# Ledger of designs, part 1: VHH binders against Bark storage protein B (BSP)

Scores and structures below are computed, not measured.

Target 1, 288 residues: Bark storage protein B (BSP), of Populus deltoides (Eastern poplar) (Eastern cottonwood) (q09117)
Amino acid sequence: AHLRLGLVFTSDNNERALQDSGLYSPDSEDSSVDIAGRRFHSGTLNGSSIVYVKTGSHSVNMATTLQILLARFSIHGVIYFGNAGSLDKKTMVPGDVSVPQAVAFTGVCNWKKFRSEKGKLVFGDFNYPENGENLLGTVEYEKIKMFSPSEAPKEVFWLPITKSWYNAATEALKDMKLRKCYSDECLPGEPKVVFGSKSSTSDFYVRNKAYGDFLNDNFDAKTADTTSASVALTSLSNEKLFVVFQGVSNVAGETSSNSRVSYLASYNAFLAATKFINSIPTPRLACE
Structure headers, positions and changes below count from the first letter of each chain, unless a header shows other numbers; antibody chains aren't numbered by Kabat.
ipSAE, averaged over its two directions, is called F for ESMFold2-Fast, E for ESMFold2 and O for OpenDDE. V2 adds 0.75 times the mean of E and O to 0.25 times the DockQ between the complexes of E and O.
[cut] stands for letters that were removed.
The coordinates of atoms that the task and the answers printed are left out; those that the model quotes come from them. Centres of patches stay.

## First folded at step 4 (VHH)

Design g01 (from a15c with F104Y; framework vhh_7aqx_2)
Fold by ESMFold2-Fast, scan of step 4:
Structure g01 (fold): chain B 288 residues (1-288), chain A 125 residues (1-125)
Amino acid sequence: as target 1 above (288 residues)
Amino acid sequence: QVQLQESGGGLVQAGGSLRLSCTTSGRTFSDYAFSWFRQAPGEEREFVGAISSWGGSTDYADSVKGRFTISRDNAKNTFYLQMNSLKTEDTAVYYCAANPRWGYTSINPQEYDYWGQGTQVTVSS
């Protein structure tokens, strides 16, 4: 079996960034396979052997597609690139690329009636609304049970990126120049790669400033998306190496993404993923 | 909300069998993971076996694997520990426990919110 890297993303804009780069070359034979309505592409990315697939948005589409990828192909590890919203404009702005060290599901919760302890905030327990009569109740954030072949099931909230691949990414990308302009549309500042943040995943878009601020203040989350924690959970459950690259397309509740800024974010995330892929040793068949 | 009551303990000869039952009161029996722990005189409480709410998957301590079987009956709000090929070293107070968190099994007693009072099992040679 030939080990390949799995390259996953959710949207047509992400696929367009890959195609527009001119860096992908399909295999001469068996260049695509359709499984469960999903098309898996086998080829090389700037010389590195990959399988890529467009998964669709939200957590279930990502997890289902990634499990098919890992079950049907010989995959050494998983590289995700896609878009995210910034939860902290002091840390990152549109066009930047986030390389998080950990991701968590923040959309898995127990929505309870209001508790009698007014003003008490602990991990998982928050009152909505925070002031006055609480008509919406209390949200308790839940851990996820994670299964894997080599250890007993455990409950986790933060899902860590593979330490070795996270470190390799920080070394490979530390001085990386990202794209600032698309045609005549340019970002106001120089885009940069931001390392070491934590990311929030939910099946709803965070477009409300108060909720974005809440995630930053209470979980120290710097980005929000709909897929990264699914990449993490599925990869960890299969004991596969993985890393996440998020192109920032907006600031939650403060800036609107436009199609060109969203494309630049996708393209910069793709460039970061590609530079990482080119920096790691080619997976090789072991001879024993 | 949940109260646990053990039954079926007693004296048994080595090589014999014994079945412990734990009856629960309260709603949501099917949502809970259940476990058995035991404590021998002068020893710490140790894990024996557990059954999850997710498809009834089971876990056992290495010392009892192949001899003990845990099962649940959601219709009777009861779960069981079938103990076969008993050894003198199985002598202990046996406790049933319930974990309401996601229905997962755990070897750590601190992960269980509800406990029974314990039932004595004595295995004589």
Scores: ipSAE 0.000, ipTM 0.101, lowest interface PAE 20.1, mean pLDDT 83

Design g02 (from a15c with R27F; framework vhh_7aqx_2)
Fold by ESMFold2-Fast, scan of step 4:
Formats: sequence, structure tokens, C-alpha cells
Structure g02 (fold): chain B 288 residues (1-288), chain A 125 residues (1-125)
Amino acid sequence: as target 1 above (288 residues)
Amino acid sequence: QVQLQESGGGLVQAGGSLRLSCTTSGFTFSDYAFSWFRQAPGEEREFVGAISSWGGSTDYADSVKGRFTISRDNAKNTFYLQMNSLKTEDTAVYYCAANPRWGFTSINPQEYDYWGQGTQVTVSS
């Protein structure tokens, strides 16, 4: 027997990229199962055995779906691909793929009383009341308590990507050329894979330039999404290998990208994930 | 270092067949997707057919579907265009092209980094 790889993503654009690639082949029997309204697909991706599932957006949908995947299937490790916004256009632009080294929840915080001496950070240029002193107070970011089977619960902020899989991804995707065009529309530059960044996860979109700049300046975060830290926390809690591939679909604070650029971002993240999947050896179960 | 060289072109009668070959060097052949484009006199370069890396999936222009077949031989670092049931409208210079972008077929010439010099195909009535 051998273990499968779990491939997870959130959106219809991500699923369209997988389907349009022509690289997925369903198993001849028992190719799908529905659990809690989610459809899990068993098959091969360019010859590698996988189970894939579309989770829906935001942290709860990802965590719930991924836990079902890990509890109900024999999964060697988790590969996530999806879309993210860039927080630093000097580092990456739409079409690029980010392979972060660590991710963190930046939406879990204590919102301190106005004029609190324990407040740590004040959001950018936001004033309430308008044109007055900011009465909303300050935000203190929180660590997350992480549970796992083999060690005591601990408080963590940065959730590290599995070192061996991060290293394997950097090797497998070195000098990778990404998709530049969709239909008749092409990106202005050559898209690239960017390694070693940190990523911010919250359950809201970072479309405000001041907040994006704040995340870059204070956390050294280069991308923002709604799911990567949920992938990390759930995988680490289950002591499973995992890696994250983020296609950059927009830059925080700039005009949102059109649907074709968003599709290219999804497709490039999918390509990076698939090349990684095909680079790792097929694992075998300890007990045959 | 990278080179693409077409061969197999020439004169053929309508209804006949030709096989074009593109021999490559200077890169890892199996990592690349490949395509054929053609340019008829007085016309723009157009897509003919493509084959992906790894999956071997193919895509064709509507005008050649069912008549032309693209294939690759990773051991020989060569890919082919088998042209059957040739029409006078197929007369063109045929170019082979290499796409370093993995995992898909592309109809867009901007996604091909390397090109051959072209080989003439002339189909007589």
C-alpha cells in the first residue's frame, strides 16, 4: 500500500486551474466521496496519487475540511495552493508564486481600550471619529495555542512550513517558468517563484495600503490571504508534512486585478504545487 | 546553446502526407512543452498544435484537427508534426517552438522562448 498526498484549495478559480490543466485523472472506481457537504476526489495528478478537495474560503472552512481529509484518508502530507495579495510590489507582483517559510494569524488580537497603556499598535490612517483623535484604541496581536498528539500545548505566532518540504520545494521549483498568458492577455513581466517570505492570514481581505504597509513593516509579511495559517495550524496539530503555494492576484492598496490575472495566479500556484508533488518520492505505509 | 532545427519540409501533392521533425539541444527536453506555428505568405503567424511536458496532452487549431498529430520522443530530444490529408491552404513556413513553462499547452507565441528557423511546406494541387 502507499499513502496519498492531500491537495487543498478554496475557490472555483483554483479548481478550474486544476481541471483546465488536464493533469488530473480520477481513479477508475471510488473516485469521490461526499463528507459534510464537501466532495473529496481521489485520483492521480500527472501520475502522483492524490486526494483533492475544494474547502471554501476563510479559516474555519479550511480547518474543518482539512481535518476531515486527515481523519478519513491516509494522507502523507498536505499541499495547499491558492491566491494571495502582495504586500510588497518590490518583492512580488500579480502572476508570481510565493512559497512562504512561515505563516501567522494576524486577525487574532486583543482590541485595547482607547488610551490603553498596554496597547501595542494603532492602525494606519484610520480615525474615529473622523478628523478627531482615534477613539478605537490599539490592537495587540495574540499567539495561537497549538495542540498536537506528541507534545504539550504551546503558544506560537509564526507557524513554520515543514522544513524538509520547504527545502524540497525550493529545489524542485528553482528556475521554474510560470504561465504568462491567458487567452489573448499576457502579464507585462515574466512571473517568478519567490521563496522564503512570511505570510499573513486573516478572515478579511487586505485591500488597504496603510494596513498592508503595516504588515510588511512590522511583521516582514510579503503576502496576505485568508487560509494559509489555517492549513499550517491544522497540519502541525496533526503532525503532518505540509507546504503552501500562493499565486499573487493583486497588490494591497492598488486597483484589484481582473478575472484573467486572478486565473493566472491560480494556475501558476497550481503549476508550482504540481511540480512539487511530482518531485517527492511516493511514500509507502509502514504496515503492508 | 539552445537550438531548434526543423526538417522534413518540402513539396507534396494535395491529399498527401508529410512528417516534420524538430531536433533540439541545449536544454532538458522533458521539462519543455512544444508547439508548431505556421506563416503563410502575406499572413500572420498562426498556432498549429502543441504538446505539453509530462502529461503529453495535445491541443490543435480547428483548421488542422483530425488531420495533424503532434508527438514527442524524449529519448531523441525531438518532436514531430505528422501532417495527413494536406490541403493547398496548408502551404506555409512551419516553425517549431519550445515553451519552458511546465504543465500546460499554450497557443500564445509570447510563452515560447525558443524558436526554429522555419521549414517550407508547399502543397500543390
Scores: ipSAE 0.483, ipTM 0.759, lowest interface PAE 2.4, mean pLDDT 87

Design g03 (from a15c with R27F F104Y; framework vhh_7aqx_2)
Fold by ESMFold2-Fast, scan of step 4:
Structure g03 (fold): chain B 288 residues (1-288), chain A 125 residues (1-125)
Amino acid sequence: as target 1 above (288 residues)
Amino acid sequence: QVQLQESGGGLVQAGGSLRLSCTTSGFTFSDYAFSWFRQAPGEEREFVGAISSWGGSTDYADSVKGRFTISRDNAKNTFYLQMNSLKTEDTAVYYCAANPRWGYTSINPQEYDYWGQGTQVTVSS
């Protein structure tokens, strides 16, 4: 029996990138299984054995779908690809692929009454906005509790990507050529893979420039999405290897959406994930 | 079991130099990023400098750039802060810190789970 790699993503656009690539081959005509309204596809991606599933957006859909994947299939590790917004256009622009080293939930917080205090900064205790009258009070960001089979429950904020897989990704994707053009729409520069960033996950879209700037300035977060920390928490709780590939589809705070650039970002994230998958040895279960 | 211990602090005249050391135990030193923070009397704890496990890249606060140098010695499980051209404004308790999740540097104290107890640096006029 073969251990497979789990490939997860959230949206129809992500699935379209996979389909348009021509790199996926189903194991057979009937190689899909429906569980709890979700469709799991068993096949090969450029020769590597995978199970892929479209999870739906936001943290709960990802966590629920990923737990079903890990409980019902023999999965060696989890590869996520999807879209993210850039929080710092000096480091990442649309079309680039971010490979973060850690991700965090930035939507889990205490909303406290307005105060004007001086003294030592308490972790996660920020007054936002910093300037002017803030009638909304202060926001204190919280750690999340993580459960796993081999350790006592603990509280974590930053969720680290598997070090060995992060290192394998940096080696496999160095100098990788990404797609620059789609349907006559071309990026102004050559897209690149960016390593070592931190990423922010919340169940709301970061479309507000002031909040995006706050995340970059206070957490050193370079990308924002609705999913990556959920992938991390679920994988870590199951003690599974995982890695995240984010195609940059927009810059937080810009009002104009470009569907072709968003698709191209999805495609580039897919290409990066595929190259990584093909660099990982195919694991095989020992018969004993 | 994880321990960080500062040494090398003391009294020095303005324009002089000091070298701080942070000796560590209880973890795999080469996997960690390290930083120095300082706290002056009546002020908040502030970032001074950091060094990564990834190629030894360094970051410094603007107030110390060109004067302070951070370095690491993986064989000795120790990292250092070389402080040159010291000013009275550099007077503070200096804390060493280790980032267990990252090989990359960070200016944010919440990225660092392990801290030393601090060492006093006093710069006289």
Scores: ipSAE 0.000, ipTM 0.131, lowest interface PAE 17.9, mean pLDDT 82

Design g10 (from a15c with F104Y Q110E; framework vhh_7aqx_2)
Fold by ESMFold2-Fast, scan of step 4:
Structure g10 (fold): chain B 288 residues (1-288), chain A 125 residues (1-125)
Amino acid sequence: as target 1 above (288 residues)
Amino acid sequence: QVQLQESGGGLVQAGGSLRLSCTTSGRTFSDYAFSWFRQAPGEEREFVGAISSWGGSTDYADSVKGRFTISRDNAKNTFYLQMNSLKTEDTAVYYCAANPRWGYTSINPEEYDYWGQGTQVTVSS
């Protein structure tokens, strides 16, 4: 009779964080089901009923897996945790957890002409969200067409996180202490939860500092990943509640994280997601 | 504030080994990330390997992965590059670099505020 929460993530590191926590209990020894090569696990996370699935990286794997989850299971809402790169080292650094208020696809664009002088990209224009110039050439960012059951298709750029769940997360995670150390190795500073940022999703990794700076300066995006906007679009298209927790594993274009920093970022994002899940009322079907 | 000095370079036969050392001076050695870059004549500086202030956390360029190992000794204010199975293509001036900003590794030379003078490594056939 109870609705479950859907817990989604992309990678082995994210699954390892869940497993290492010891907080997940399967409903039974055979409570997993395989659909289209993906394994869906039914159980409880620190007492809350969930279905979790490892989706694979990038937007298509996330969207496909999440749609299967929503079509085949009775899901109240979607919680994503995963890794992201920071686009602004003054606001967040590796180990921190970002809870964005909105996400957008920044990898859907028209690349216009480039003037190549000695093989270099030169100043060009961009059209959205506001007209301007960039060092990467002329790029026209596109809105995404969103379909939903209750309204006509519309084009949107910023995909808002569910306001009630975003607000619940800010309340539940205020003053939260995150993990600083893993396997006796420690982050240099105290990790923190950062709220209210905007996040950029593309199917390429943002590892160019000029482009990362462009996203921060022109979109006010503070993190970049390959999945969060796909979570948002799929959830909104199905009219489902959702929230996103991003563990910062690197600074885009400036730092590379090793597997230990990446794992700690995954673990901190998992801790934030779990605290949120345990803070919301137990979802159930409405009585008729 | 921070000064870097490389040592251990020289001439070696292909298939041989060298260990480079970088000795630092400065008040916050334990908080710094350190890296090695190399530069062949006429080329840009190329990332080789890095170690974070978070000990044991290392990154390597694909061309040296499995052959080179970076390590640090905070008590001696020194970090190292152990180079094994050297190839003629490894011939370059090797530079050590320090990032005082947040102690995480970076492949971008502009993220390193302090640089050594460089040490020549020549691998003969």
Scores: ipSAE 0.000, ipTM 0.159, lowest interface PAE 15.8, mean pLDDT 83

Design g11 (from a15c with F104Y Q110Y; framework vhh_7aqx_2)
Fold by ESMFold2-Fast, scan of step 4:
Structure g11 (fold): chain B 288 residues (1-288), chain A 125 residues (1-125)
Amino acid sequence: as target 1 above (288 residues)
Amino acid sequence: QVQLQESGGGLVQAGGSLRLSCTTSGRTFSDYAFSWFRQAPGEEREFVGAISSWGGSTDYADSVKGRFTISRDNAKNTFYLQMNSLKTEDTAVYYCAANPRWGYTSINPYEYDYWGQGTQVTVSS
């Protein structure tokens, strides 16, 4: 009876979407607790028992908050919703929701010195083009070490979303209708849920088109954010089920500062997360 | 670190089938992405197919889509290339490759740190 789903997000905009939905009902007693300056809320989301928390942006805030959630509450699994930038406007645009299959840290790097006495960049396996000078070719993207209770520590790059929950999400959100308008501002096209993409996480925002193109071309990453890989690493380390829903709020390299489109992206990600949560009205066992 | 060894190559008639195997030894098999590349006489090494460490996602060169299937068996530290409907144009030395840095598929040979020695596949008309 005390086992809940953990719902995590980073920002005030994400929390506003949850509150504006009218779908959250706090428990009648002990509906919140403050731990390490973070407020954890216990209640129901459209009838499903949850604990939700606003984590703050960037990898460390997410990982720290999620570990507190998992250590202090009886959590069956973790649902993340938030915002992300598109790295490929041919596959997704603002307002769309990405449900990635895998996420990776792309901000964990070894930044090489020049190896030539002339101070020029050397050519290596990561150079693009192969025979040209490229500042991106001077960084070595690193695997991270993942610890868990039942396995020896291992080094990983791609962090897979829980297969059963990814599959459940694809089924639950198939042909889902998302919100197109907020007040008098509407998206130019009908927003959609995009499945099966890969996502890039770093502690810097990908605002540069050239770098966004690099991530798409070389990693096949379709979205970038500051948190999803922290959700994945922390959940996998605790051997917890998890799934990620990303509302696309901008395209990398474009000057999108539209607060209404950003809110709409948050709201659509929230709607997708809620529909998924309600597709599993009671926690499922891993063997099912 | 990983060592790779191909097997299963040989002579086959056009329209026939072969299954290549790549056995690995080393630190961590399940976390690696694996690929097959081939090199025809007088040509450069080209991508054939790849399989991710995670989820078994696969990528194929357009020339082999629908004919070749890549698969892996983590329990046996082995991955495979099932080649069906072989053409004389498929004649090449086939190399297996592993990327310990990326757990996902890549068509770029520079993203693969470990390579086998190659196995000859000859398709006769």
Scores: ipSAE 0.000, ipTM 0.137, lowest interface PAE 19.2, mean pLDDT 82

Design g12 (from a15c with Q110L; framework vhh_7aqx_2)
Fold by ESMFold2-Fast, scan of step 4:
Parts: C-alpha cells; sequence; structure tokens
Structure g12 (fold): chain B 288 residues (1-288), chain A 125 residues (1-125)
C-alpha cells in the first residue's frame, strides 16, 4: 500500500555515486529482488522511500528494466539520473547538470538516400576534419508510436517531462551548489544546474561536432545521451510521473575522456536527483 | 554566512586522547558537510576527516584512519574530532571547515567556503 519513487540509472559509475554518498539504506524486508537478471533495491534515500535499479545503457536495456520496475513495484513516479554530452559549450560544460523539459529519439530514421556515388562507407572517415557535410545522404527523422492505457496509440517525436515534476525540480534545485572537485582535481568553474533545454537520445554516441551542432541548431537540443527518451517513452506509456537529471561528462566533438570528470558528472546528477526526491514526499494511498 | 569556532585544543602526551569541537552558527546545521584540516609549521593544510550533511558518511586521511573519529550533533550545532592514540606527528594547528555543497564529503579545501580560526594541538613525546 505504500507508493515508492523509482530511481533508475544505467552504469557502474552512476551506482558508485549513489554508494559513495552513503545515503541509501536498504529495508530489512524486500531489500533486493532479482528479476530477469536485474537487481531491484528497496530502501530509503536520505529518508525517502525508493526502489532503485541499474538498467544498463541504451534504449532497450532502459525500457525493459523500467517496465519491469513499473509492473512489479508500486511506483508513484520515475527519477532518472545519468550522464550526457553537451551539444553547446556556451550553455553547459562538464560538471553541470541538465534538467531538460523534453526529450526525443533522434536515432530513429528513414534513410532515403545513401551516398553510393562515392563508392564506399568508411567508418572513422566521416566529417574528419569536421566540415559540416552530411555524408549519410538523405535521412528523415521518424516519430515513434506510443501506447498508453487511456488513449489510442499515437505518433510522437518530443516527449515532455511531467510538468509538475519539472516545475518542482526548478524550485528545489534553484541556487544548488554542486560538487566541483574529485580528490585533488577540480573543474575550472563552478558547476551549475541548467533548466529548460531539450535533449537528444540515440543508441549511438554523438561524438562529432558537426552532428552535435546540427542537433543544437535545428532542434535546440543542448544534451545528447543514450537513455533519456526511453525513460520518457516508458514512463508516459505507463502514465507515470517522471523527471530526468543529466550530468554533463563531455562535449560533442571533444575526443579525450576524463574519468574523474565523468564521476563528478554522475555524482552531481545524483545530488540533483536526491535533492529533488527529498523535496517531494513519497505519496501514500488516500485511505491510509 | 556560517561562523565556525573551535575549542578543545592543547597539550597532550603521545598515546593520549583529545576531543576537538567546532560550533557553527548562521545556516541550518544539517545542510552542510564539515571537515577538519591541519597545518604543521612550514607545511600546507592537510585533510584530516570529513562528515557529510546526509546520513553522517565519513572520510579520513590514511594517516589518521582508525585513530580519529569525526561526528556531528545537529541539535547542538556542533561537530567533533575525537583523536585517540595521538602521535608526535599529529602536532599541528587544527582547522574546522564547512562545505555548503549538498550531500557529500570532500578532501579538497576548495570545496569549503567557511573556516574556523584554528586551534593548536601539541603532542609531546
Amino acid sequence: as target 1 above (288 residues)
Amino acid sequence: QVQLQESGGGLVQAGGSLRLSCTTSGRTFSDYAFSWFRQAPGEEREFVGAISSWGGSTDYADSVKGRFTISRDNAKNTFYLQMNSLKTEDTAVYYCAANPRWGFTSINPLEYDYWGQGTQVTVSS
């Protein structure tokens, strides 16, 4: 009879941020359950009742794990935290946390024409050096079909974050101070929470500047990841409240990875998610 | 603003114990993480131990792990450093520090916005 909040993330790095915080306390009853090879943990996060699960990366792992969570547990709503790449260094830099207001699948497309006249496709030889050419030919973005209990199936592109939870997050996280150092290494600036942008999800990483610029210029997408739209679609399909927190770990077009910056991004996304969770009570049934 | 005030420093014999206290004012005490740093003459400030704003998660420098314990009492707006099995190498000025960043412990002094004035701890052989 108790509704819990579902906390989902994809990676060992995200789980390490949660574990390193020391804020999670398992319930004696129902402290963990294995379902279809996934481990679901029931407990409290700084006093708030949650179920958390590490889903694995990319759209299918997220969607299947989240559907199991929503089908097997009494979940009021879904909080996602994870890592994302920035598509606009002027608005978001590594260490920042993005709270998007909408997300879309940008990896579902109809490939109308291929550049076959050039003879061959060479992986690692696209847009290098970056010059803004679309070397894939004619690609048309597709809407995805969404099913839900209360409406006929419909085609959607933008998947809106729950308005009430988005608004609650903007209030709860206003002026939030984020972690800027890991051991002896610090970010060059003060990390911040950035609200209101759109996010791009694909099952490939956006690692080149030309495509990142395209997403920013044409969709106003400020971040790219491999999971947020799956969180959105699955939550909306189940008519569940949800919100997304993305720690910025890299910039599209920059090739070098920094494991400490990636950890700080994960930790800052976790901090934002936890502060949000603690700002809203876990709902109880009305008759309790 | 947060104001910090140390107490409990002094002279102690090697192998002895000492408890430092840091009293805070200004902000909600539970919102902040707290730490102790120390500085021996001619050296840079060294991290000693930290306690988070949530759940009381603690972190310690390897040199003091197992001997020192940091704790907090939110009702008294005070946090403590219990120092056991003191060594002559523990001689330093001890500073308490407050970190307004939510929910973690930090070993980096740049994460701490507020500092006490310091209290001398001298361990004689």
Scores: ipSAE 0.334, ipTM 0.665, lowest interface PAE 3.1, mean pLDDT 85

Design g13 (from a15c with F104Y N108H; framework vhh_7aqx_2)
Fold by ESMFold2-Fast, scan of step 4:
Structure g13 (fold): chain B 288 residues (1-288), chain A 125 residues (1-125)
Amino acid sequence: as target 1 above (288 residues)
Amino acid sequence: QVQLQESGGGLVQAGGSLRLSCTTSGRTFSDYAFSWFRQAPGEEREFVGAISSWGGSTDYADSVKGRFTISRDNAKNTFYLQMNSLKTEDTAVYYCAANPRWGYTSIHPQEYDYWGQGTQVTVSS
C-alpha cells in the first residue's frame, strides 16, 4: 500500500500555478471529494501520488482544512506552498522562495496599556471614536499550547519544520534556478531559494515597515504570512512530516504586490515544492 | 555541457510545410523546457513556440498559432517544430533553446541557458 503526500495552498493564484504547470493528473474523472465546502483532489504530481486542496487564507481556514485532510486521507506528510512578504530586502526580494527552518505565531499576544518608556513598541495614536493615546502599548507575545498523541500538552513559540524534510529540501533545491519572467514582466535580478530563515504568521497582513523591521530585528524573522505557523501547528499536533515553501510577492511596508509578480512568486514556490516532492522516496506501509 | 544541434531547415514554397529538429546531448533531457526563436534579417530575435520540461504545456506566438506545433521525444533527446501553411513572413534563422531550470515554458530569451547555432528557413514564391 502507498501513502499520499498532502499538498496545501491558500489562494487562486497558487492553484493557477499548479494548473498552468500541466504536471497534475487526476486519478480519475471523479477523483475529487467535497468535505465541508472544501474540494480535495486525488491524483499525481509529476508521477508522485498526492491529495491537494485549496484551504483559503488565514490560520483557522488552514487548520480546519488540513485537519480534514489528515483525518480523511492516508497522508505521509504535508507540503505547503504559498506567498509571503519579505521582512529583509537584503536577504530576499520578490520572486525568491523562502524555505524556513521554523515558524511562529506573532499575532497571539497580550496588549497592555501604553507606557511612555523608551523601548516600548508604539503602534501610534487613534482618532476614532475620540482622539487618544495608543491603548495597545506594550505587546507581550504568547506561546501557544500544542497537543499531540504521544506527548503531554506543551507551550511552544517557535514551531520547527521537520528536520529530515528541511534537510532533504536544502539538498534537492541547492542548485535550483527559478522563473524570472511572466508575461511581459521580468524580475530585475535572478530569483533564488533562501534556506534557514524564520517566518512570522499572523491573521493580519504586515504592511507596516516599522513593524516588519521590528519582526526582523527582534525575532530574526525574514518573511511574514497568514498561514505557515498554522500548517506547522496542525502538522506537529498530528505528528506528521511537513515542509513550507514561500514565494516572496512583496517587501512588507515598502513594495505593493503586483499581480504578475504575485503569480510569479506563487509559481516559483510551486516549482520548489514540486522538485522537493519528486526528490523524496514514495512512502510505503509495512509488509510491502 | 549541453549542446543543441538544429536540422531540417531549407527552402520551401509558400503554403508548404517543414519540420525542424533540435537534438541535445544530455542525460537529463526530460528535465528541460524547450523553445524555438527566430530572427528575420534586420530584426530582433522573437519567440515562436515552447514546450514544458515535463511535456505537458505548449505556448505559441500569435503569428504562428494554429500553423506551428512544437513537440518532444524524450527517447531520442530531440524536440521538433512542425511548420504548416508557411508564409513568406516566416523566413528567418530559427534557433532552438533549452532551459534546465523550470517545468514551465517562457517567451523570454534570457530564461534559456543553452542555444543552438541556428538554421535558415526561406519561404519563397
Scores: ipSAE 0.005, ipTM 0.295, lowest interface PAE 11.6, mean pLDDT 83

Design g14 (from a15c with N108Y; framework vhh_7aqx_2)
Fold by ESMFold2-Fast, scan of step 4:
Structure g14 (fold): chain B 288 residues (1-288), chain A 125 residues (1-125)
Amino acid sequence: as target 1 above (288 residues)
Amino acid sequence: QVQLQESGGGLVQAGGSLRLSCTTSGRTFSDYAFSWFRQAPGEEREFVGAISSWGGSTDYADSVKGRFTISRDNAKNTFYLQMNSLKTEDTAVYYCAANPRWGFTSIYPQEYDYWGQGTQVTVSS
């Protein structure tokens, strides 16, 4: 007699955060079902009815799994939590949670000819930039065609988070205190929730400082991940409410994050998602 | 700005029961995870039990599991430790603690930012 919320994430680390919380309770019967090699779990998260699924990393795994979720279950809206890299350490550092206002694919592009159509690059014939220069200025970023039931297909670059759910998240999480320590290891500063940023999604990890700086400087993107824009596109295409919570696990161009910092980022994103879920009213079917 | 005050300690005979209360001052009681720790003379503080900010998750030390129950009353800004089947080994100063870091139950004292001053529990045989 009520719609469920869809809770999606990509990794074992994200699932461990959910399991370690002790807040999830499986339904008494039919608590899980396998569809296309993916396991969907039906239950409650601190009293709120959900279906959760671990999707796997990268855009195709997320989009495929989320479409199965939306097609096979009665879902009111989609909550994503996961990990992301910071593109601006003055805005966000490891342990923080980003609640973006918009996300975009930055991995769909045309790579233009070198030197304004002079010369030709073929696979395996790449020149590394000298003097710290890069060839990103020759890349033309593409809009994505979005299909939905209620309007003609359109091309979009920025995919907006559902305004009502973004606003609800801002209100619910305004003064939220996040987890700073995991066992005897603690973050150097107080982690915080950061609202209103823009996020970059690609099927490669942004670990190159020059590219991270390019995304920040030219797109005003503050985080990078491999999934958030797939959550957005799939949700918008199905005309479903959605919101994204990103736990910052590293800074682009810095040494790799350690496993405890990555876990804290996952856990903090999970806490933010849970606080949001418990702040919204249980959706009801019209005929009850 | 959270202050914690324990009450309900005292002398009790082995096999008896005692209920400890921890009253908090503050407007965000429901937002905090709470725990009880204890310390016997000459020993370090040890974990006893914890309850999450959502009130749905509880954890207990193996030595008290099945005998002690932690609960919270958000309307009264108070949380409790119900101690049953008390043993002489339960004699300690009991401290209540609060973690403002949203819903995390932890067995580690360093995860808790606010502490009460302690209440003595003495179990005689």
Scores: ipSAE 0.000, ipTM 0.207, lowest interface PAE 13.6, mean pLDDT 83

Design g16 (from a15c with N99S F104Y; framework vhh_7aqx_2)
Fold by ESMFold2-Fast, scan of step 4:
Structure g16 (fold): chain B 288 residues (1-288), chain A 125 residues (1-125)
Amino acid sequence: as target 1 above (288 residues)
Amino acid sequence: QVQLQESGGGLVQAGGSLRLSCTTSGRTFSDYAFSWFRQAPGEEREFVGAISSWGGSTDYADSVKGRFTISRDNAKNTFYLQMNSLKTEDTAVYYCAASPRWGYTSINPQEYDYWGQGTQVTVSS
C-alpha cells in the first residue's frame, strides 16, 4: 500500500490555486471526511496520493488541524504551501517563492517591566502612540518546548525543516519557472524560488517596516507569516517529515498586496509544492 | 484583451435541452475566468454559472444546480453552458462574461470586465 502525503494550507486563495490548477482528482465523490468542522479531502495531485485540508489562518488553527490530520490519516509527511511577507526586498519580492531552511515563533514573548520611569520600548517609537512615549515596556523572545516520542523535551527557537526534504526540494525546484502574469496583469520582474532563508511566525501580520527590519537584521529572517512555525512544531512533535513553500504576497512596511498579486503568490507556492510532491517517491509498505 | 461572442440560443420546449457556446478572441484564454449570466424581461441580470481559469472549479446558482453544466475547451478558445431539463422560468437573454481575476469568479455582474452581446433563450410550455 502507499502512504499519503498531507497537503495543508490556510486560505480560500490557497484552495482556489489548487482548484484552478486542475491537477487534483478525488479518489471518489465521497472521499472527503469532516472532522471538527474541517473537511479533509483524499485524492491524487498530478498522480501523487494526498490528503489535503484548508486549516484556517494563524498558529492555533494550523496546529489543531494538522494534529487531526496526523492522528486520523496515514501520512508519510507534511507539505505546507501558503503566503508570506518579505522582510528583505533585496532577497525576495512579491511573486517569489521562499523555501526556508528553518522557522521560528517570534510572537512568543516575555513582556518585561519598564526599564526607565517612562517605559519606552527598546524598538523605539514604532508602536502606538506614533508620536510620544510607548508605555508597553520591553519584549524578550522566548524559546518553546519541543516534544517528541523519541527524545526528551528540549527548548528550541529555530525549528529546522526536515533536512532530506529540504534538500529534495532544492534539487526538484532548482531553475523552476514560476508564473509572472495572470491575464493582462504581470509582476514587474521574473519570480524566482529562494532557498535557505529563515522564516518568522507570529499571530499578527508584520506590516511595520521597523519591526520587519529588526527581524531581518537580528534574526536573519527573510519572510514572515502566521503559520509556518506551527507546521514545523506539530510535524516535529509527531516525528513527521515536512517542508514549507511560501509565496511572497507583500513586503513588510510597503503598501498592502492587491488581491491579484496575493493570488499569484498562492499559485506560485502551489506550483512549487506540487513539483516537490511529484519529485518524491510515495513510500510503499514492504513485505517482511 | 478579450472579445466574447455567444451562439446556440433559440426556442425549446419545457423539459428540453440546449447548449450555449461562447467563443473568445484575444490572448491568454486559459488565464480568464468565465461566467454565464441571464436577464429576464423586467428583471436585473443574475448569475447562472462560472468556471475558473485553467478549468479547476465550477460554481452554479441554486436555481440551475443539477440541471446546467459549464465547461471550457482551451484548445478552441470556447466555453459552454449545457442546459438540461429546461423550465419556462429559464427564459432570458443569456450573456457570457470574462474577468481577468486570476481564477476568481463572482456572482456580481459589476466585477466582470468583458461581456458578450447576449443570446435569447425561450422555453415554451
Scores: ipSAE 0.000, ipTM 0.145, lowest interface PAE 15.9, mean pLDDT 82

